# VH-VL binders against p78833: the designs that were tried, part 17

Target 1, 198 residues: p78833
Amino acid sequence: MSFPASTHVYIAKIIGKKGEGDKILDLLSKVNEHVLKSEPFTKTYYFARDAKNPDYIFGLELYDSKEVLENSHKTSNPFLAFANYLTSTHAPLAEPLQLLNFKVVDGHLDKDNLGPDAKDYVLYTEYTGDSATLKQQLTVNPKADTSLIIHSLDDPSLYAVVTRYSKSGIEPGPAEISGATSVSQQVIYSGVGFLNRP
Below, E stands for the ipSAE of ESMFold2; O stands for the ipSAE of OpenDDE; V2 stands for 0.75 times the mean of E and O plus 0.25 times the DockQ between their complexes.

## First folded at step 12 (VH-VL; framework fv_patritumab)

Design K3 (at its last look DockQ between E and O 0.09; V2 from the best seeds 0.00; counts 0 for: pae E 8.7 > 2, placed apart)
Fold by ESMFold2, look of step 12:
Structure K3 (fold): chain C 198 residues (1-198), chain A 119 residues (1-119), chain B 113 residues (1-113)
Amino acid sequence: as target 1 above (198 residues)
Amino acid sequence: QVQLQQWGAGLLKPSETLSLTCAVYGGSFSGYYWSWIRQPPGKGLEWIGEINHRGSTNYNPSLKSRVTISVETSKNQFSLKLSSVTAADTAVYYCARGDWLYGSYFDYWGRGTLVTVSS
Amino acid sequence: DIEMTQSPDSLAVSLGERATINCRSSQSVLYSSNNKNYLAWYQQNPGQPPKLLIYWASTRESGVPDRFSGSGSGTDFTLTISSLQAEDVAVYYCQQYYSYPLTFGQGTKVEIK
């Protein structure tokens, strides 16, 4: 037993204009405080910066269902304050907000419940290819602190993997899957959020 | 040169807790998994479990209910505790370095510690 | 668990002759994504810890004589000592590191005939 079938995964790609990353994360930290206090249905709420662009914010979010995401999380006052900032006339985003919907295939979020660390090596990889091949060949790595395999609800050819390793000076690349293409993004934990509820 | 030095109890009574420590010299402690492996006299090798510098562990399921591996990163040390020992736990216990993040072939080994559990 | 079965249990070989040790895994240890076999070989002299000889099925560890070679893929692997020396009298173990728990073969004792 790893994840209920109703588990809804959100990958957020929040690309801020120069200098906006800190404000975006500050607002998300207030949402995170509300999540911890009031949203037991939010199982993961994790935010990181792109390793090459500190104003690009990556989010990994897991909810008990799509319904609680849309009807409970997105209606909270701290979330509305965050959402209102992103859509304000200040126009803090350099690119349109991307929100990607996935279901869990297999994996774990924080092995041994040790918490995320800014020194962790974290890789987000998107794979495009034959769905049956990807499902069969993508495997969980038990040595990883995070090894999460997710399948897009919008594009059946799209899988993604989140891997996280304690910093070691060794930074493994993504698994190579025959017949599939991949795009990878290294991210750095921002100090905002959690992988498993404390 | 990486060297592993190990120490701990050599003779135990049934139901006691086995406790061993391994210290790592001459190399980086981070970036590896550190394992305990045992060998009953005249028999083969059994992997017990592993730990990294942050305390992330993987255990052999056959022993998981009785095994705790811990780390003291500031001293480059890791330790094994095996509770409720029986005569079947009599073995030479080795600490070893796992070479790669995804895999664990063992390139450096301690000298071994014979642990005997009396009947 | 992936069971590792070695054959033979013991082997007597004349000095200078070829020694061949087989190892079979109950499941494939070849990871298709990187095309590597997650298999290692160890030598253990009496009273000593195991010593790594071969990893990735065929890669010789630094300082290991070239008379030692590994071959095979998937589920069937071979350790070959091309010309047995007196110092090669030991017990040899294969080990998979493809999946947890990590497991070893039961060992093959090599002796001089």
Scores: ipSAE 0.012, ipTM 0.613, lowest interface PAE 8.7, mean pLDDT 90
Fold by OpenDDE, look of step 12:
Structure K3 (fold): chain C 198 residues (1-198), chain A 119 residues (1-119), chain B 113 residues (1-113)
Amino acid sequence: as target 1 above (198 residues)
Amino acid sequence: QVQLQQWGAGLLKPSETLSLTCAVYGGSFSGYYWSWIRQPPGKGLEWIGEINHRGSTNYNPSLKSRVTISVETSKNQFSLKLSSVTAADTAVYYCARGDWLYGSYFDYWGRGTLVTVSS
Amino acid sequence: DIEMTQSPDSLAVSLGERATINCRSSQSVLYSSNNKNYLAWYQQNPGQPPKLLIYWASTRESGVPDRFSGSGSGTDFTLTISSLQAEDVAVYYCQQYYSYPLTFGQGTKVEIK
């Protein structure tokens, strides 16, 4: 197994109002600095922009456990500053914040340690269907530098796949599973964060 | 340079289990999907399933209940088991390499193994 | 499942003439995000495994002669042999890899007239 069983995956979907994307990313950048310096338990802290909406910020976070997420990361000063901004009277969000909890089913992140790159597209696909079927049919792509299959802790019928082909010139496409519905989002590295520790 | 060599029993009786193995030479094993595909005599191609070096599999739903694909990464080999065979399972079975995406197209093939199911 | 249907089932063409094989998918195999068609073409000679000719609907595999070309998008695709050669006598298959299960067309037999 590539990941400890206790690994907690946190997906953040942050949809800012028009023009708020940069501010959100600036704050997240400060959080990232803290993560790099003070949070060794954070394996992944990766933020990207939706390919179609620059104010839509996608976050992929992996922690050694949910405990360190709740009791350490979320209690840090930079994070609190970020959270305060999102909930401020300024009301920078266009839609309610979505925070999703997952566990790792299988996969790898940046296996060649190439690091994130703005030239690379990352595909995030959510699958909804029979859990047993999805678990059996969703597979890790060994040719992808990042191929992660995760299962929702909030909804047993929900799985997701994260795929990146680094510097190959090929954009990832989704695998459609018979009997399941899927929704894909293509995101581009924002310059904030990492897939694996640098 | 990549070569796929496959072997296994070619004659079975009904209800027996088909067993084939494919070995990969001249290339990376961990960088691809590996599939089994069959072709009944004089007919078209049917994808059976695939596996990667970590043992993650995808199966054709039409055969899922009877199919098991396994991998032995240390030997760069993967295998097919098809249980409860009938005459309908008579076919040339191919192992093949998936190229890039999930499942993918197939750039390298084994020579095929004819498996005949007869009483 | 995505059903792949080829036409015609068989085709006789004179040497040096153009051969055209069509393939239709029951669903689109075009991914809107990257604008790529998840469609491949194969050539199969008697007693041999299929040989990859085209992928992404129009990209030739290395070593494939220029007379082979793939075109189309969405649900309708075409394999063209611009000038049929004797060695091109074979059965040709299209295949989608857009969704599971992976599926092939029923094949088109190309013969010399």
Scores: ipSAE 0.030, ipTM 0.544, lowest interface PAE 5.9, mean pLDDT 92
ESMFold2 (binder alone), look of step 12: mean pLDDT 93; pTM 0.957

Design K4 (at its last look DockQ between E and O 0.03; V2 from the best seeds 0.00; counts 0 for: pae E 14.7 > 2, placed apart)
Fold by ESMFold2, look of step 12:
Structure K4 (fold): chain C 198 residues (1-198), chain A 118 residues (1-118), chain B 113 residues (1-113)
Amino acid sequence: as target 1 above (198 residues)
Amino acid sequence: QVQLQQWGAGLLKPSETLSLTCAVYGGSFSGYYWSWIRQPPGKGLEWIGEIYHRGSTNYNPSLKSRVTISVETSKNQFSLKLSSVTAADTAVYYCARGDLWGDYFDYWGRGTLVTVSS
Amino acid sequence: DIEMTQSPDSLAVSLGERATINCRSSQSVLYSSNNKNYLAWYQQNPGQPPKLLIYWASTRESGVPDRFSGSGSGTDFTLTISSLQAEDVAVYYCQQYYDYPLTFGQGTKVEIK
């Protein structure tokens, strides 16, 4: 189904120091427990590891609105405790936490309702270029289990795409868009979180 | 109900290695930091160090050169070794659980008096 | 290291009267990102391990009587026993968990006057 216009998307980039990925995900697992129990307004809360570096954590989060994200999720005790760990004297991050704000342009998250799996091939791609061109040329892949097109709320030249395939003999690269540059990251589902609420 | 049971030798000679073990019952071992804390007779509390259930450690700098904390997750146990002991290491030693989100201690072992002879 | 200084070292209070224990940290233990003070209070009876009373400066642990309350922020904190009971005779410790190493105050002995 379509996404309400108020849907707010976070892309989280959590760049952990060597050996910190497990602790970061353990804490996110506790936040996810709270999200499932207490946050019906959180529609996606999905965390994965970078395919090359297991201490780099990727997050895809969808909220009914910016207001519930800011006033309810980000003020919850489990989230605040997680955020505090990231800035604590444990110093778990190699780079400051990045939370990127997007709105949904088009797509679907888990079209066959299979749930995320560590065997999924998942690609996150950022595109920078002319906004009108990117809006016109980026298309939903109906064969992907996830194909989500999002547009930055902070940088009008920035679009991103999340694609997920539950099974493939071929691992497709990012779509080529004339006049745009792109950066891609393959990620592997961590076992923490969900795409559709159970 | 979470319970911490601790054991180890209570009498040592100078230069020996103190060795204590703490076993965790009635609750999850995973997701927590586990600490050792000591209290010399009639004195206050000194934090020795902590270990995450996957093995990451933080030690009090005052003791770091002599301290090793280790974990055996399959047995829900963690241990303390303090090398080159002197009479100054005489204390009651406690194991304790740090909360999931902060390093305050909600469950404590009963304590083990360790005496180092003069 | 963050030094934790309690006052007084010893306090004699009549049964039913209010006891007040102060704890001062050498640095702020307030994290601006979550607006929480990383401070706990413990009670220790003779021959027993410490027992957690209060965390986040003012949150009572489950099973702790309402007569115990914590207050303060930043560098200055207070534990109050609103009406002292006989079983409250103990040594009380504050502890910061803001920065390593984790440190405790020197303790405050509470006695019946």
Scores: ipSAE 0.006, ipTM 0.481, lowest interface PAE 14.7, mean pLDDT 88
Fold by OpenDDE, look of step 12:
Structure K4 (fold): chain C 198 residues (1-198), chain A 118 residues (1-118), chain B 113 residues (1-113)
Amino acid sequence: as target 1 above (198 residues)
Amino acid sequence: QVQLQQWGAGLLKPSETLSLTCAVYGGSFSGYYWSWIRQPPGKGLEWIGEIYHRGSTNYNPSLKSRVTISVETSKNQFSLKLSSVTAADTAVYYCARGDLWGDYFDYWGRGTLVTVSS
Amino acid sequence: DIEMTQSPDSLAVSLGERATINCRSSQSVLYSSNNKNYLAWYQQNPGQPPKLLIYWASTRESGVPDRFSGSGSGTDFTLTISSLQAEDVAVYYCQQYYDYPLTFGQGTKVEIK
């Protein structure tokens, strides 16, 4: 299955201070409720914890377009409440918020419609290098329940791959591309959000 | 040129644990999946499992309960352990390099015959 | 598991003649997203490990003679040796990597007629 060309991929990297992860996820849960009820244009709204840092929240979001992200999702009351919390005097963040914009190159999400699960192994890998080389060498892994290749709209030299094996105990590893650098992050589903609409 | 050298005991008794090691020379160990594949005498090939240089593993479900693949990146080596062996485990065991997601295998060890006999 | 079935089990071909080996998968190994077939071919000589010949169903590995070619899509694949040479006497295997576990065909023995 292919993604429409207008599909916008939004990656959120939220690193909270010690103990802030739960609160962040609680707020995101409220946002998710709104997304489910009122944002049919949101295809994916998936949040996970870094495998090594429970206060590091990773977000994978797919929207029908950048426009609905900017003018609908980000203007919703639950989202604004969440955003206000992150920038409040409480200062819950340990690192600056990272919001990355991508387009889909190739791949699939939750191809068997099993939904997210805490037992899944999910790997997020960023590749930096020659765009032509990365585009040519990065390949979808049909063995994985989720295998998504995305290209940054912010940096043409940046690609990323999301790999997930569902409930199998299989651990994904990133492909290494000659001439490119890569950074990987293993994440675990937090209980908040979805890969595909339920 | 990439070369895989493998070694381990070739004769086992039933219930013992098979142990093989593969060392990689002439190429990068990092960035690849490394697999074990076996071939019973006169028969076809069976994929046992793989390991990424960072330690993540994938096993054939038929052998998962008995198989452990490990890696020692500092030595460019990876190993296979197969517990509770029987005569059915008699085979030539190959280590191999898998490309990208460990899809196909472009470099192979010479193989190690492991015979399980009482 | 995806079962791979080769045909024939053995093949005798005269030198210089065409050898054709078929491989069938129990389910499609064609990925619709990228239109690639997750299928490889190997050659194995006696006492030697398999040697990669073809991947992505039709891409020849470096150093492989052009007399070897792979074709097919979905569930049916073919390895062709356009002009059999003496050194081509071996067992040939197909392998899918569309899904875990990775699986091989049972092999086809190619001999000189």
Scores: ipSAE 0.473, ipTM 0.852, lowest interface PAE 1.3, mean pLDDT 94
ESMFold2 (binder alone), look of step 12: mean pLDDT 94; pTM 0.960

## First folded at step 14 (VH-VL; framework fv_patritumab)

Design L1 (at its last look DockQ between E and O 0.05; V2 from the best seeds 0.00; counts 0 for: pae O 10.4 > 2, placed apart)
Fold by OpenDDE, look of step 14:
Structure L1 (fold): chain C 198 residues (1-198), chain A 119 residues (1-119), chain B 113 residues (1-113)
Amino acid sequence: as target 1 above (198 residues)
Amino acid sequence: QVQLQQWGAGLLKPSETLSLTCAVYGGSFSGYYWSWIRQPPGKGLEWIGEIYHRGSTNYNPSLKSRVTISVETSKNQFSLKLSSVTAADTAVYYCARGPRLWGDYFDYWGRGTLVTVSS
Amino acid sequence: DIEMTQSPDSLAVSLGERATINCRSSQSVLYSSNNKNYLAWYQQNPGQPPKLLIYWASTRESGVPDRFSGSGSGTDFTLTISSLQAEDVAVYYCQQYYDYPLTFGQGTKVEIK
């Protein structure tokens, strides 16, 4: 699977207070309904829970462009309602919301067209280091159902890799890159969203 | 009305470093990728690279080892450096805007700067 | 790299007649998810930078006369000038922005016959 240069990757890191994870996902589910019905420019809207912390919600979103994210998705009523909730006095967040912007360097999504599954393990690894080194050393995993290499639009020294094995129970491990630091997170599909829109 | 104004030295000797700057007027600098494109005399166009206002860059692999694009957001400016120039680098160099951020067509262009590399 | 090839290299057309320029990409620039072609056309006059004419293969840039039209999908594209005017004498370029590096066709010179 190839990606147009304009493809925008949006990573959301939502750390809820204890017990707030379900509520957050319920709200995201409502947003997802809108995405499915009214946002043809959204290719991926995938949410997962941290394997160790059910209140840590991870989001993988892909859009046709940054423009549609900013001017369409983020202006939708469901999104605004969700955003307002997160920023309210009764906000469920334990930590500030993290929203990261990336471009696709290489990779594929859902190569077998199986879609997401609650049993799927997804590994998200961030790499920080020399851009040239990371570009050269990071490689797509052809055995994985999803293997994405993405580069931060916010920090040139930041790359990330998303790896998913569909319905296999395989827990992927991060590649070690000499000269780079890495932070990995294992997440499990939450049942909210879709991995790839045909 | 968005305008791009560019400047820099137009005559270089081999092995020197090309240096050009582009300034953006009449529009937002933030939220766009800004590109450099060159055109040898009587020839076609070659994309050199681009930079986001936050500093992320993409370069043409053919020139990557010699190219550095930088940005100064506070001045709405971005610059091109091309090291180790040869006669093959003789061209009109254009700065341009991609209207939808990452990897795009170009809706606004600078007037171009002729850079001649000669012994 | 996606190679862009234009044809012909030069074209002489009488005033008021149709001019047709073709552009072929070495791989498809159609994105299946949004069904858009990541293809643009430019006009360049001597001593001037290229001017954007068409983007998304068929959408005219603001201010571009309606005699200019873009068509095609996938790997084959066409720029058409329905009725050539004197001011249309220029070199025309296609450009893909589907993948990096961004690449241009070699150009087509349009002259009056």
Scores: ipSAE 0.005, ipTM 0.552, lowest interface PAE 10.4, mean pLDDT 90
Fold by ESMFold2, look of step 14:
Structure L1 (fold): chain C 198 residues (1-198), chain A 119 residues (1-119), chain B 113 residues (1-113)
Amino acid sequence: as target 1 above (198 residues)
Amino acid sequence: QVQLQQWGAGLLKPSETLSLTCAVYGGSFSGYYWSWIRQPPGKGLEWIGEIYHRGSTNYNPSLKSRVTISVETSKNQFSLKLSSVTAADTAVYYCARGPRLWGDYFDYWGRGTLVTVSS
Amino acid sequence: DIEMTQSPDSLAVSLGERATINCRSSQSVLYSSNNKNYLAWYQQNPGQPPKLLIYWASTRESGVPDRFSGSGSGTDFTLTISSLQAEDVAVYYCQQYYDYPLTFGQGTKVEIK
């Protein structure tokens, strides 16, 4: 469960207009095919729909470094086709694309290498508060199939946690942290992407 | 100070359903996992299962087919049902709270309820 | 299931002497990247519920006397009572919280010799 220090985490929040979720995911599926074939430096490439709005797409992406994200992943032809669609005059997004940069603090992506599933219960939680307190209090849950703790590269007060249970009926509960605020989002695996490279 | 008070019938016949309730006082009910743990007389502890305050459950596989744990969040209570009891289910039953952050280990316990399954 | 095995089953120790209780897990309860062992120790006095003594293998719960200490890592753990007091006559349990189901050791009864 060691991550190289250069590991770069991208959280993507892609807020599609009504009816756009399927097209966004279709294009991301083509990017994922390229990632699997040609990008050994992309360790996680996972896309899900918001549980309340299927046109809102959540992405969890891990790269060996920020450099390979910027200079190799973002320059690939399937990625450029996806990016061109998002910025086209069709204007498929309801809100500006949100791309958040994090580093890994601790955790694991797919405990038993069973792969993501649409029946997984997945919770993404952002915590804002004192950085030292959050670092001390946020702890890996080895019982979860995903337990990933990440720290923002742009906002020292911001941490996030991804928790996933592959057994249906288990709802991840966000930790309560004194002096911190939190925002949680349940997401549902879209069928596009992976947590650990197969 | 957090207190867990538990109650329920202490004497059962074989095939009946064990039913216990635990009420939480002096602390927050929300944000915790709540567990039932049993101890046969003179023996060790067995974790039965847990419930999150919003209703998600995890059960010990050894008991899963007979166990139901439920919450009444408006009353700060959670309950255990164990169906089809036998003499082997005779034990002291405890309710317990996990740590404030996660329900991983148990920092507060009820006093226990002896449940005897007779002939 | 992670099986927890304690030894000895019973231990007699003179007042003021050291008591040592061992706990072995059937698989590691160490999450190596954070170096935390997901292991707790409990004391159960006669007629009482268990009381938490130690979590994270070595962190003493608030209000627990400093004569109680926990050590070990991975699969092998030890609870030490450095100078046994009369009130320490109890049964002691280890418990792992690394994986489901949560499991306890069989218990170690500590008596005054």
Scores: ipSAE 0.372, ipTM 0.783, lowest interface PAE 3.7, mean pLDDT 90
ESMFold2 (binder alone), look of step 14: mean pLDDT 93; pTM 0.953

Design L2 (at its last look DockQ between E and O 0.05; V2 from the best seeds 0.00; counts 0 for: pae O 12.5 > 2, placed apart)
Fold by OpenDDE, look of step 14:
Structure L2 (fold): chain C 198 residues (1-198), chain A 119 residues (1-119), chain B 113 residues (1-113)
Amino acid sequence: as target 1 above (198 residues)
Amino acid sequence: QVQLQQWGAGLLKPSETLSLTCAVYGGSFSSYYWSWIRQPPGKGLEWIGEIYHRGSTNYNPSLKSRVTISVETSKNQFSLKLSSVTAADTAVYYCARGEPLWGDYFDYWGRGTLVTVSS
Amino acid sequence: DIEMTQSPDSLAVSLGERATINCRSSQSVLYSSQNKNYLAWYQQNPGQPPKLLIYWASTRESGVPDRFSGSGSGTDFTLTISSLQAEDVAVYYCQQYYDYPLTFGQGTKVEIK
């Protein structure tokens, strides 16, 4: 599985206040319905909970281009309603919303076309360091159902890796890279969205 | 009307560092990817790399170890540095703007700068 | 890397006649989900930078005469000049932007017979 150069990766980090996670996911579910019906340019719309914090919502989104994200998805009524909820009340958020833009460096998503499972663990690891070093040292895991390497469009020193083993019970671990710092987050599929649109 | 103006030294000795700058006029600098492309005399085109206004870059692996592309958004400028030049780096160097969506094909070009590497 | 190969290397065509340039990619540049081919064509005159003619394999850039057309899908593409004019004497390049690094064909020189 290869990605066109135009593919845009959007990472959402939503940290809700205690007990707000379910409501956030419910609203995202409504957005997802719109994505499924009206956004053929959206390839991935995947939301998960942090394994340790159910109110920490992680989103993995892939789009055919950044343009469709900015001018179509983000302008949709369901999205605007969701965004307005988060912005107007700001009450549900414990921390500021983080929206990160990436391009694909290498990898694959859902190579077996099984889709996400509520029991699957997904490892998201951010790497910060020398770009040349990270590009050289980060490698795709061919054994993983999903192994994606992405480079930040917002910070040239930032890379990330998404790893998932489908229905295997395997919990992936982050690769250590000399000279780079890493922060990992283990997430569990929330039941909202899909990992890869056929 | 978008215009790209480029400048830099055109004559280098081996092992020196090529340095070119491209300035963008008449358009939104933050909406596009910006590339450097070179063409040896009488030969085809080689993509060197690109940069986004936020600083993210993609380089041709063939030149990655020697290439640095930088951006100065406040000036609507981006630059190319190519270290350890040899005669093989003799070429006309072009700056170019990517298409409006993601900058993969090039709709506007600079006039080009001939860089000759000679001992 | 996706290798782009043009054919022929040079082409001589009489004024008013059709010129056909072929471009082949080493792998498909068709993005199935979009049904778009990530392929562009350029014209380059001596001493000038390349000029964009066609993108998405078949869409003409603004200002490009309608005698220029692009066709093809997947790995095989064609640039056609339906009626060659004197000003069309130039070198033409195809370029893929499906994957990094971006790559160009070696060029085709079009001359008047």
Scores: ipSAE 0.000, ipTM 0.539, lowest interface PAE 12.5, mean pLDDT 90
Fold by ESMFold2, look of step 14:
Structure L2 (fold): chain C 198 residues (1-198), chain A 119 residues (1-119), chain B 113 residues (1-113)
Amino acid sequence: as target 1 above (198 residues)
Amino acid sequence: QVQLQQWGAGLLKPSETLSLTCAVYGGSFSSYYWSWIRQPPGKGLEWIGEIYHRGSTNYNPSLKSRVTISVETSKNQFSLKLSSVTAADTAVYYCARGEPLWGDYFDYWGRGTLVTVSS
Amino acid sequence: DIEMTQSPDSLAVSLGERATINCRSSQSVLYSSQNKNYLAWYQQNPGQPPKLLIYWASTRESGVPDRFSGSGSGTDFTLTISSLQAEDVAVYYCQQYYDYPLTFGQGTKVEIK
């Protein structure tokens, strides 16, 4: 599957204080309802918990363009309610909200249209290194149900890979690349969101 | 120059456990997938499974219930255990290095170890 | 499982002549957005482990002579030895790496006629 050149990818890192994960996901569930009903331009809206800390929320979001993200998604009432909670005086976050902007390099999001599941093995890996080397060495894994390669719009040295296997028993992620640093995060589907529009 | 050296018992009785070790020299053990592949005498190749240097594994479903692949990263070694062997498990067993990212094809191979299971 | 079938099972070719080995997969091994075929070829000389010749269907491994070439796409692939040399007497295997489990063809024995 090719992606249109204008495809805009968000990686959201939402570091909740102890006990905040459920509320953050509850609000995101309401945004997801709006996305499904009213935002055909939102192609992926997927939220998961960090495997080690359930109050850390990982988001993978794909939009037809940066314009629709900024002018349509971020202006919706459910999104504003979510954003207002995160910046409220209750201070639910342990760290400031981190939103990372990427373009798609290559890949697929749900090979057999199986949908995300809490039993999926999901790994998010960031690579920092020489951009030409990373572009050349990062390849899609067709054996995975998700294999997505993305390149940062803000940091030319940063690439990321999302790898997902449906059901238990398969856990391979991409290997570390010589000359680059890598950081991996295992995440668990939260029950909120989708990979391909249903 | 990467070299893979392998060893283990070459003669087994039915129901015993096959145990082989592969040591990696002349190159990095880290950041690679490592595989075991077998070849019955005069026949073709069968992929047994793979392991990432940090311990993640994938096995051929035909063998999964009997196979364990393990790493000892501090020694640059990985091993194969195949339980409950029968005569059908008689083969030359190879260790191999997978290509850098996904380990999907094999650029360096051990010399092989013939394992014979008496009938 | 993706089944890999080679033909012929064996062939005899005169020195300096062309040898052609075919490999068919039961399912496409082409990833269309990359336009890459997830297929490799190996040579196994008598008494030796397999040696990687070609990956991505047509890319020669470093140090492999130019007389070896790979072609094909999707389900049908060919290994060609343009001018057979004495050292090319071996069994040749194709291998797919598109899906688990990784699988090999049954092998093609090449001999001097």
Scores: ipSAE 0.556, ipTM 0.849, lowest interface PAE 2.4, mean pLDDT 92
ESMFold2 (binder alone), look of step 14: mean pLDDT 92; pTM 0.954

